# VH-VL binders against Isthmin-1 (ism1): the designs that were tried, part 27

Target 1, 164 residues: Isthmin-1 (ism1), of Danio rerio (Zebrafish) (Brachydanio rerio) (q5ege1r286to449)
Amino acid sequence: LFGVDTDSCERWMNCKSEFLKKYMSKVATDLPSCPCFYPTEVAYSTADVHDANTKRNFRWKDASGPKEKLEIYKPTARYCIRSMLTLESTTLAAQHCCYDDSMKLITRGKGAGTPNLISTEFSADLHYKVDILPWIICKGDWSRYNHARPPNNGQKCAENPQDE
Key: E = the ipSAE of ESMFold2; O = the ipSAE of OpenDDE; V2 = 0.75 times the mean of E and O plus 0.25 times the DockQ between their complexes.

## First folded at step 15 (VH-VL; framework fv_tiragolumab)

Design g5 (from w1 with heavy chain S57N; at its last look DockQ between E and O 0.76; V2 from the best seeds 0.67)
Fold by OpenDDE, look of step 15:
Structure g5 (fold): chain C 164 residues (1-164), chain A 125 residues (1-125), chain B 113 residues (1-113)
Amino acid sequence: as target 1 above (164 residues)
Amino acid sequence: EVQLQQSGPGLVKPSQTLSLTCAISGDSVSSYNAAWNWIRQSPSRGLEWLGKTYYRNKWYNDYAVSVKGRITINPDTSKNQFSLQLNSVTPEDTAVFYCARDTIYGDMKEYFDYWGQGTLVTVSS
Amino acid sequence: DIVMTQSPDSLAVSLGERATINCKSSQSVLYSSDDKNYLAWYQQKPGQPPNLLIYWASTRESGVPDRFSGSGSGTDFTLTISSLQAEDVAVYYCQQYYTTPYTFGPGTKVEIK
């Protein structure tokens, strides 16, 4: 059983799809950088943040609610946010950012947010299949997952401890 | 086709442990896309979710606070089933118990698409 | 906990007539991240478990007749049977799956007048 799961993980993480590569390249250029600190206004509404790298304004939503199951998928994260789709978006992706108890960006490790190739705004089902299921199949191997989908630190925020 | 088949005694004495089993066919108890629930129904309390067990990277259990401390839901991968244990029962625990599956479509879809046939469990001395 | 309520408690409708059942949640079950209402409807006949009719407030489960429809958003929801059939005699429940514990409405008994 475990062996099959491992093989499945390798298949997901080492997928050699030209389409996927191209899409992920677009995602990398399309998405905003993670704010270094949790924008507290998202707890009540949305937060508008100017992204210096893309020179565009992005809106963020809180993603810390119980439906996100952070205790499972981001066990060291206290807060998470997700960028919203805009008319200027060229992909269906959303930037996912997670923060520790001090509301500081988690830049690596199992609690770090990673780009969602499919925004929940578009499809929760596809988001699960494309973004969550690979993590599950890899049994929460954040190292391999993050290698394939690196956490965003475009603003050069302070990095969290290496031993996390 | 997914089927849930319940089994267990229908009579339990006060202070004893209620035990039920739900056998799964057409799906796996360790499915990444499913969760396995116990729900009870009584005239006084209506439909009441008790808890669930599910496997992702490991096994998880969620229990309702109303029965927390008395309830245990255990999966059995070898038999592809899951069980309910409810300790220290009282007449107030008398109900029809159902096992049920969350939808297979994702973690966020906790509505119940398949149900067991139900088991009336009466707590009486 | 999210408390679910329904109205009416019972409803008698003539064959072929419209039946309307209301459900209310004590808090919104609309999730801002996906704009989905985490609300389901079930039909239960005597001696049977509940049968899923509607999920996401308005999406019919496979095999459910077109005469069943769900509507509403946030805290107020409605199940409508456009033309009541004899086989529709049952108790109907709403259920929120926005957060644990999942909670059900008290049910609405639908009978033929």
Scores: ipSAE 0.660, ipTM 0.879, lowest interface PAE 0.9, mean pLDDT 92
Fold by ESMFold2, look of step 15:
Structure g5 (fold): chain C 164 residues (1-164), chain A 125 residues (1-125), chain B 113 residues (1-113)
Amino acid sequence: as target 1 above (164 residues)
Amino acid sequence: EVQLQQSGPGLVKPSQTLSLTCAISGDSVSSYNAAWNWIRQSPSRGLEWLGKTYYRNKWYNDYAVSVKGRITINPDTSKNQFSLQLNSVTPEDTAVFYCARDTIYGDMKEYFDYWGQGTLVTVSS
Amino acid sequence: DIVMTQSPDSLAVSLGERATINCKSSQSVLYSSDDKNYLAWYQQKPGQPPNLLIYWASTRESGVPDRFSGSGSGTDFTLTISSLQAEDVAVYYCQQYYTTPYTFGPGTKVEIK
């Protein structure tokens, strides 16, 4: 086992950039918690949801359209939402939440939403490079990907699925 | 510069399989941010997207309903090309067939930026 | 399926004058998540494949002359050629790429009168 190349997924998971560490910390404190149920009004417009943890209101938009390719990236999710950027945003990030057929938050597993370090509102291209390509280089291994980008359940919603 | 070069027979008998290939230069058929499409054009139905193949964590295919499961699109990574097979052809399948690439930025830009030269395939007995 | 229609079927325009082509989709091709219209325009000359002119409804592809512009949103779109040149004689197609199957308009033939 002399000189075996480091797995590219492993290299991504273990990135130690000082900028990235600071950015991830800011993202963790600035983003809202996912609502426990899909806010159905996003099907027609946006939804305002108060986030108790940050004591701020956040606007959410639907992220369930065909461009999301949920059948590839979140195969057990039926609906997803993404938090919108505001003038108060200190990062380019967006919270990403996914929901099952019963509109309940998926809190773990391959269908769980994961925070976007770059919102699609800011740049679809950068979002692809920063949030999607790592999933691809990890060969779609949701457990490794979710380790680096943990699904949000700050509201302590019921675990879903109950067993992985 | 990306180029798509088509090859294959221009005459196919009814009930047989139409088979075409598209060779890629300047890009890889397994690129993470590209997809490889077949489109046909005839006077009666205009431009019609038939399907695509692409690689992400594995190979995926999307096919148009209009070709009713008669279509197969296969990549060949060793030759850097992809193929079209259309089974059980009829004279209504007579068209100019194009291969085309979509995307520069992953899944968001699924317009066709590079096209093959086109191959007229006539289905006739 | 999203049905694409175009009007007119053909038009004749004097050299140097404005040509306007309309495209309609049977449902919106605007994605609310990124506020982009997934609509492209192509030019096709006889014996050639289509060539991309415009994507995201209004963004010109590199190398496309400034006289080509796209506008519109949702279901209604327009391609404008501000000053028609002889080389612009072609058939023009709109195409949605919001969802599969990707669909094209029937085309608009532009001729010099």
Scores: ipSAE 0.623, ipTM 0.857, lowest interface PAE 1.9, mean pLDDT 89
ESMFold2 (binder alone), look of step 15: mean pLDDT 91; pTM 0.933

## First folded at step 17 (VH-VL; framework fv_tiragolumab)

Design j1 (from w1 with light chain D34N K36R; at its last look DockQ between E and O 0.58; V2 from the best seeds 0.00; counts 0 for: pae E 2.4 > 2)
Fold by OpenDDE, look of step 17:
Structure j1 (fold): chain C 164 residues (1-164), chain A 125 residues (1-125), chain B 113 residues (1-113)
Amino acid sequence: as target 1 above (164 residues)
Amino acid sequence: EVQLQQSGPGLVKPSQTLSLTCAISGDSVSSYNAAWNWIRQSPSRGLEWLGKTYYRSKWYNDYAVSVKGRITINPDTSKNQFSLQLNSVTPEDTAVFYCARDTIYGDMKEYFDYWGQGTLVTVSS
Amino acid sequence: DIVMTQSPDSLAVSLGERATINCKSSQSVLYSSNDRNYLAWYQQKPGQPPNLLIYWASTRESGVPDRFSGSGSGTDFTLTISSLQAEDVAVYYCQQYYTTPYTFGPGTKVEIK
C-alpha cells in the first residue's frame, strides 16, 4: 500500500497530513491511559477500569494471544491489552498496553505498546495497514516507530525498563 | 491472479530427502501480506500443515512439531519461489503435497486462499 | 494442538435439498481481542486441491455461490448448503487458524442421494 523503499519509513514518520494530525489529536483525548499493572481479569473475560484522566470507565481485552505475534512486534512483552470501543468513542482507535513478566507496564522500548489508530474490533485489515505495516516499513525499527507513535504512560507509572 | 505451480520428483527412497518447489506468480514470496505454506494430504493422516515461510522485515519460519526436526522451507526471492525439504523420509511420509498461500494481510488471516496443483510423493524402495 | 472433528463422515442428500455439516474444535477458536472465529471451510474434489469456501466462520469467499453458508462460534461450527447441486459433490473440510499448528477436520463426503 505504501510501497517499500529506503525512504518509506522516513516519509511515514514525516507525514504532515492535516487529517492525520487532527485524528491523532482526537485519539490522544479519546483513549484511556494504560494501567500500571496488567489487569489479570482480562485473562478470563474483560476488565473494567476507571480512567482518571478522562473520568470514564473503559473496558479492556487481552491482546496476548498468538494472533498478536508479540514475538515479532513486541519482543520482551509478556502480556498486552487493548481498550475496547465505546459508544462515547469519537475515534476508531484503541489503546494498546504491554507488560513484562512481572505484569508491570512497559513504558518504553521495543516491547512497549502503542496506540492503535484502528481498533481490531473495527477492522483487522485496516489495523494491519495503519498500525502494523508502518512497523514493517520501518524494518522493525521500534525507536523510530515509537517516536511517531509514543507509548502511553498517562498514569505516570514507573519507567520500565529503566535502562532504555 | 495468484498462481502456484509445483514441481519436484514424485518418488523418493526411504531415508532420502524429499524436495519440492513452488513457483509463485501474481504475488511476491517476500510480500508482507502473505505467508507461504506446505501442506500434505494422506488417507491415514488427512490434511496436515507442515510449515510456512514469510517475510516481516526479516524472514520467519514456522514448522509443525511433527516434522520440525526434518523440515526446511526456504524462500528464493530471485526466482520468486519457495521450496520444501523433508529429510529422512519413511513410507509414512507418502502423501500429496500442496503449497499454499496465507490470506492477504498476513498474520491476522492464516487460512489458505490459493493452492498449488498438488504433487504425489511416494516413499518406496 | 487444537483437534478438529467433523460429523457426519459422509452425507447423502437429494438434489435441491439442504446439506448440513458440523465441525468442532477441541478448544475455542474465537479470539476475544477482535471477536473473530478463526475457522475456515474448504471444498475438495477428486484430483484437486482444497478450495476455500468460508473464512471467519461465516464470511463467504469471493466467487462462492450463496447457497454455501457458515455459522457457529467458539467450538461449534456448521457449513450449510441450502440447495445441493450436482457440482457440490465433494469432500468438505474445516480448518482452524487460531494457532499453529493449523489443523484440519477429517472431512465430510457429500454425495447425491
Scores: ipSAE 0.672, ipTM 0.886, lowest interface PAE 0.8, mean pLDDT 93
Fold by ESMFold2, look of step 17:
Structure j1 (fold): chain C 164 residues (1-164), chain A 125 residues (1-125), chain B 113 residues (1-113)
Amino acid sequence: as target 1 above (164 residues)
Amino acid sequence: EVQLQQSGPGLVKPSQTLSLTCAISGDSVSSYNAAWNWIRQSPSRGLEWLGKTYYRSKWYNDYAVSVKGRITINPDTSKNQFSLQLNSVTPEDTAVFYCARDTIYGDMKEYFDYWGQGTLVTVSS
Amino acid sequence: DIVMTQSPDSLAVSLGERATINCKSSQSVLYSSNDRNYLAWYQQKPGQPPNLLIYWASTRESGVPDRFSGSGSGTDFTLTISSLQAEDVAVYYCQQYYTTPYTFGPGTKVEIK
């Protein structure tokens, strides 16, 4: 709206630094595509999933626990996962994928996962400052947030929800 | 630096509403890094978390199931305070009531780092 | 709800000696995604609110003396006071903050023997 919070949100959303552009390009190249269905083994261990686009295997871990606060940040999601960092990673980012009650990838809308520019494995505090605070400052405007951080659907999973 | 100052009556009659206020200095009730809690303590039940209010994309409330339906926690940004209302009290609600701040950022910390001084509320005829 | 228990109910320890307090949770408070135990310890003296000592099971809050240490993981936790001082006479509570409702142990009273 027309206060300090609105100015901060617009400043973040309109930032066009050369560093950010290069980083986002590397993030898009480095991260795996989201699996179309929640890999249920992450509920009790990690999952190793081959990513056809990068021709690499990635490990995934669950991101659905109560500390994720999905009721706030991904309110239509029931399950989420994050990709784990590797020594091959060229960024500090992690892919973030969220799933509905039927364990189908949410590809758009307020429950869709969005890439974490800073993996929680690297730094939970930096992740909060880089990935969470902008969402808070923008008052939870998931449409603008997702425009800046598009949900991944590189595997061309069925659109979900069907009627946004 | 952060201080929580409680106020409100110490005696409430059964079936009435208990009402307490917690004034905040050194922080904002709308802080992105904090949440604002009410906790009570009695000899028979020990420490019992009642609920919290906090601002993120909007105002959120979480209430303990044991008091849900009777409890309301409201922020007041203009006075930088938050309140507790507990309806339909009985003698079983007699306790020392505390307000407390938790910090929610990074790892979703949420431990209580600052507490108010406590208010003994007695529910009796 | 995660039920928290503590043992012993009360203990008496000579000045300069070790005090050990145990805490158990009915469910794990370890979040495997970040390997953090969402367990805190508080000290409370008569007429005062609780004061935070330890969070994440083993991290001391700023200003807490080194003689206080926390350990344990999952469901079993310990608060240790390595050399009891007179000012440490208090009731000590563990508390989980993994999920709401946040719950506290019943407390352990520590006294000078």
Scores: ipSAE 0.566, ipTM 0.834, lowest interface PAE 2.4, mean pLDDT 89
ESMFold2 (binder alone), look of step 17: mean pLDDT 91; pTM 0.932

Design j2 (from w1 with heavy chain N33D A35T; at its last look DockQ between E and O 0.73; V2 from the best seeds 0.65)
Fold by ESMFold2, look of step 17:
Structure j2 (fold): chain C 164 residues (1-164), chain A 125 residues (1-125), chain B 113 residues (1-113)
Amino acid sequence: as target 1 above (164 residues)
Amino acid sequence: EVQLQQSGPGLVKPSQTLSLTCAISGDSVSSYDATWNWIRQSPSRGLEWLGKTYYRSKWYNDYAVSVKGRITINPDTSKNQFSLQLNSVTPEDTAVFYCARDTIYGDMKEYFDYWGQGTLVTVSS
Amino acid sequence: DIVMTQSPDSLAVSLGERATINCKSSQSVLYSSDDKNYLAWYQQKPGQPPNLLIYWASTRESGVPDRFSGSGSGTDFTLTISSLQAEDVAVYYCQQYYTTPYTFGPGTKVEIK
């Protein structure tokens, strides 16, 4: 009927495909793995947390406040954390981890955290354009979004939710 | 340039429904980076945020607890407008009503940069 | 809900003199994760809607004169007009936008002495 049809969500993901593949590779090796349980003490302190996979220390900050709009963007999450940029960072990215009411890491589904390609610490506006708008353009289709931005489970935490 | 133009009756009888409309030019009511708000102002209540409608992955509404259950805010994409309906009004609802847009870019910036001209609505017999 | 209060209720200041308006919130509007205070200041003249002056407690909106400045953090905030001009006669409101419902202070009327 029409010569070529392109899904607007797919177009947005693909227009950054080659640069994003390289950037996502750097992000995957540069960012810490999500803790398996919400680290209450660490989320509100300046303490470093050692990350076994990168063999580096990271600071984390709580990302659960009203401005995060978890009811929109991570509807089954109760708590989230975000890693802070370090002097050793090779990207502007931040790890983003979300947790259920029992404070267990959500490893898949609509409440799972996904890496911020641009840390809100660097720029909230650019983070919105790079990390949030694609989700909106994809009409909140978390499965497509998470396929392009896989939730971290580098610590091999128990799958959550277990059976969908 | 963004402009908000309000319309609707200025006199409403008690127990009836207050109905106002805000027409948007220079932006879209379905914009990914804006929210569309109603705020009222009276001597007894001061400035009072009533609620908002906005599109992100779907349409969302947030309403102030004080008017929840009486208020409805609806977008109209075909006319590029959004409306306020406030049911069962009393003289305590007499106020100047404003529509307003939040700032461009991001859910973390929700202060009001564009306001409608205001509509005085009097609730009286 | 976060209750906003302001002091004084009204203020009379000579032209060219300093005006100081205080705002207090019933709970912190500082989001510790980004270190931003979600506090705005508005100016309202008779027959007009409020006009944004300052956001994030201390950031001046584009086109707002340098004589307007904001300060404070957490629960205590101040709007300062360093040299009052005739066109500054208005009511000034603080507003928190940290969480819904967004709430406004009761206003401070600024007049020329």
Scores: ipSAE 0.665, ipTM 0.854, lowest interface PAE 1.6, mean pLDDT 88
Fold by OpenDDE, look of step 17:
Structure j2 (fold): chain C 164 residues (1-164), chain A 125 residues (1-125), chain B 113 residues (1-113)
Amino acid sequence: as target 1 above (164 residues)
Amino acid sequence: EVQLQQSGPGLVKPSQTLSLTCAISGDSVSSYDATWNWIRQSPSRGLEWLGKTYYRSKWYNDYAVSVKGRITINPDTSKNQFSLQLNSVTPEDTAVFYCARDTIYGDMKEYFDYWGQGTLVTVSS
Amino acid sequence: DIVMTQSPDSLAVSLGERATINCKSSQSVLYSSDDKNYLAWYQQKPGQPPNLLIYWASTRESGVPDRFSGSGSGTDFTLTISSLQAEDVAVYYCQQYYTTPYTFGPGTKVEIK
């Protein structure tokens, strides 16, 4: 499908789409940084969190439900959250952050959240295709996936886990 | 177009193992965006989801608690099919069994768009 | 487990008239992350497997006639056949796919009056 000389993951990793590059640049500036700790209020409702980097407030939703399949895609994560779209959003992306049992941000490794290029608020289908399928295509190689889509640590939270 | 073709015996004795196979055409059992399910239907229990198998970099299985100790769903990539094995059957297991696929992007769309023709399995001595 | 209920158990409607089927879930099947209702409707005719009609509570499957519509949110849902046709005689089921185990309603039998 993608040629005999490269695997599908490599092709995805090396995508040279100018549109995608531009979009990802916008995503980087459009999204809030991950809180260092899981905002517990999201368990009951949405949570408003001030983002120091952008000096704006963002609303977050819990993303730890069964539909997220954390046992598959984020096996070391206990909690995850996703930023909500706003009227000021210039992209359809959502920040995705995951936390361990102690509600501390996972900053690297297979349990770390990564920016969603397509928010589930916009389209679950496109989110799956754009954000989840590449993980599958890379056979769950979180290292390569995270290289292409680095986890956010804009708040300079402590590295977690320590070794990865 | 996706088609599911079921096969297997329609009569099983109590305490024996019920075995069914679902052959897939028009899709792959190891598809990234589908899951493969078994569902049964009886007058007493209605439609009941039993479990599923799916490939997401590796194989996963989810089973209903009601049958978890007795059920096995296995994919066969070489034949592009998946099977149901239900051990220690009783007359209460008598039902029409269906294999079914969930839609594309099945991790979130866990409703069933394609079904097998159904197989009546009667548990009787 | 999420328990699904339907009402009525059976419904007789004249040709060309509206048929309304209700479905309730024991807990909300609205997912907060995407604001979608994880609820589907199926039509089943004798000797056939269920046939998907509606998903996301209100989206029609491809090929499904316009006279079929789904509505509702949270725990209360409705399937409507705006103008019943002869070929619509069947049993209709709702199904939640919010969480495993996936569960179905007991079904509503629709007949021609």
Scores: ipSAE 0.585, ipTM 0.866, lowest interface PAE 1.0, mean pLDDT 93
ESMFold2 (binder alone), look of step 17: mean pLDDT 91; pTM 0.923

Design j3 (from w1 with heavy chain A34Y; at its last look DockQ between E and O 0.71; V2 from the best seeds 0.00; counts 0 for: pae E 2.8 > 2)
Fold by ESMFold2, look of step 17:
Structure j3 (fold): chain C 164 residues (1-164), chain A 125 residues (1-125), chain B 113 residues (1-113)
Amino acid sequence: as target 1 above (164 residues)
Amino acid sequence: EVQLQQSGPGLVKPSQTLSLTCAISGDSVSSYNYAWNWIRQSPSRGLEWLGKTYYRSKWYNDYAVSVKGRITINPDTSKNQFSLQLNSVTPEDTAVFYCARDTIYGDMKEYFDYWGQGTLVTVSS
Amino acid sequence: DIVMTQSPDSLAVSLGERATINCKSSQSVLYSSDDKNYLAWYQQKPGQPPNLLIYWASTRESGVPDRFSGSGSGTDFTLTISSLQAEDVAVYYCQQYYTTPYTFGPGTKVEIK
């Protein structure tokens, strides 16, 4: 009945793997903060953005094309970006940031980006299993998913959307 | 190990509804990795993608503009099948119809790796 | 809609010789985020459904002989059969899967001289 779908999602969200907890902590400190505004040069090429917290420069790619399926996974987002892997990367992760029609960072809700624990640059298969499948198992419950994978707002961008 | 088995009538009168079914073995129609497509082939139009159905947080459909408004694709999880309904057919809808699986794995693939055997549907009075 | 074209419409190649088929798309099928070309090739023999040969422009499907190879990027793509065999007589189609509606080329018929 009801508990079958909820129980599987709850087990995933409450996983207590020592390795996974350590990896997620490392991801949070290794990845850049999301820019507060969509860097428009990304629409034509990559963008270099200095991240003050990590004291590193990161390259960003647009992640807004039809293969991203934003209408499914980030239904209020108009644009998204991902940070690129570098030789200095200590994880396989990528930061993921999504923006509204006004190019302002979405900081919460169903359109907010969440870190990819496995970059699509590294492996599409692992990215699917680690980042996409849990969202599907949880029936697209963005509230629960975002609780386990908080949207980045390390730059303290203005709350968006402002209500709910 | 995956097999797609088509069924349905091969003759349909103009203005009526074409109905076909594709039975799936070796997979689930609700699998998160796959989308379930209908494609037709005729001498005049070549290969033409008609639409697909797939499951993410809910069921989604995507239909080709050429048949939008006339087409419905429905999954049937209890029978592990999916169907095609094409309304108001004309002789120009005469074709071999195929069901096909695409891999939406990571949402980055979407090419057709398994096909049904094909069903010739003739629209004629 | 992304229009796919192929050339030639048909070609005749001696057994054991090289066959080359070209495919062009009206828009780029390269996605910059992952640097992949969303282009597939299919083989179809009479009375049979199409059979997948190549995806991502150059990746061979499991069980496809080494004599089949794909190349190209963006809008221009090529399927090559390095040493034509009798069983390779078929119609070959390219197909983009970058965006819906997915579209196919008109096909290239390959025959033995």
Scores: ipSAE 0.473, ipTM 0.801, lowest interface PAE 2.8, mean pLDDT 87
Fold by OpenDDE, look of step 17:
Structure j3 (fold): chain C 164 residues (1-164), chain A 125 residues (1-125), chain B 113 residues (1-113)
Amino acid sequence: as target 1 above (164 residues)
Amino acid sequence: EVQLQQSGPGLVKPSQTLSLTCAISGDSVSSYNYAWNWIRQSPSRGLEWLGKTYYRSKWYNDYAVSVKGRITINPDTSKNQFSLQLNSVTPEDTAVFYCARDTIYGDMKEYFDYWGQGTLVTVSS
Amino acid sequence: DIVMTQSPDSLAVSLGERATINCKSSQSVLYSSDDKNYLAWYQQKPGQPPNLLIYWASTRESGVPDRFSGSGSGTDFTLTISSLQAEDVAVYYCQQYYTTPYTFGPGTKVEIK
């Protein structure tokens, strides 16, 4: 898809697809904000968390398992969670939040979760292609990746880490 | 079409190093979508996954604990192949060795859709 | 490690009859995040490598005949050949890819009765 002689990451970053723009706008309104602390209930089942911004309840699942490859894609993250799709969802996206050893939200940097445009509940395959592959294409440049897909801090949690 | 072609000696003496190579055609060893695995099969141990190598902005390796410390899987991008080295072999390492590719969706789906033809390696004095 | 078991060890079935192979995992291979079972089935004929038949416990690989089907969830899985054909004589293996190390069942030999 991407030429060897061009900056594929830059092309991805600067994608001007109208469809994508519209979709991302919907994602921003459709997804819950990240809890400031890891909801420990997800370790055993799912967690039901009220989102103050949307005034709706969302369910979250743990996303810290080996399949997530946090050691690669979210270095410094100890825990991650992903919001579940609902019947009211207008997108196929999922919020993705990551936390440090103290179960505090990572709000920036290489360990910060970012919205998944495709929930793994819908398709792990598409999730990989749409959400993970661009990270790889950008050679793990989290700064550029996060610029295109900013980590969520809708609850105005404390910045973590203090320095990027 | 993807093809995996194995090569290497079928006889290794105890305490020596087993070396095999898997040549890839129809795909790239540095593909973002795949991982490249070694699996062995013996009557005593059945099918046993040994490890894999894969490229995700840099090279990663995962090895089974059972062979960890003795195993090395190395990619060769120039030849579009990957190799297996197993050190300090014993007769218990005698098996048919297979190279295999993960599915098209890489490390999210670690089932094997393409296999090499297999190489019987006998460890004997 | 996740231990995989299969039953029976061997199965003799008449041509055109149903063959059923069971596989069990020592722990669940159902991933909570995507609700998928990380379980595959392979067919292996003598002198050949294993051939992928089923993945995600129930999804048939491209080119695999419809008579092959996979079912089950969590720790218990089944491979079914609805109408056994002569070319189906082989050893069948289940494999979990939920966690490393990836592990295989011991295999079930299917023969013609």
Scores: ipSAE 0.583, ipTM 0.864, lowest interface PAE 1.0, mean pLDDT 93
ESMFold2 (binder alone), look of step 17: mean pLDDT 91; pTM 0.929

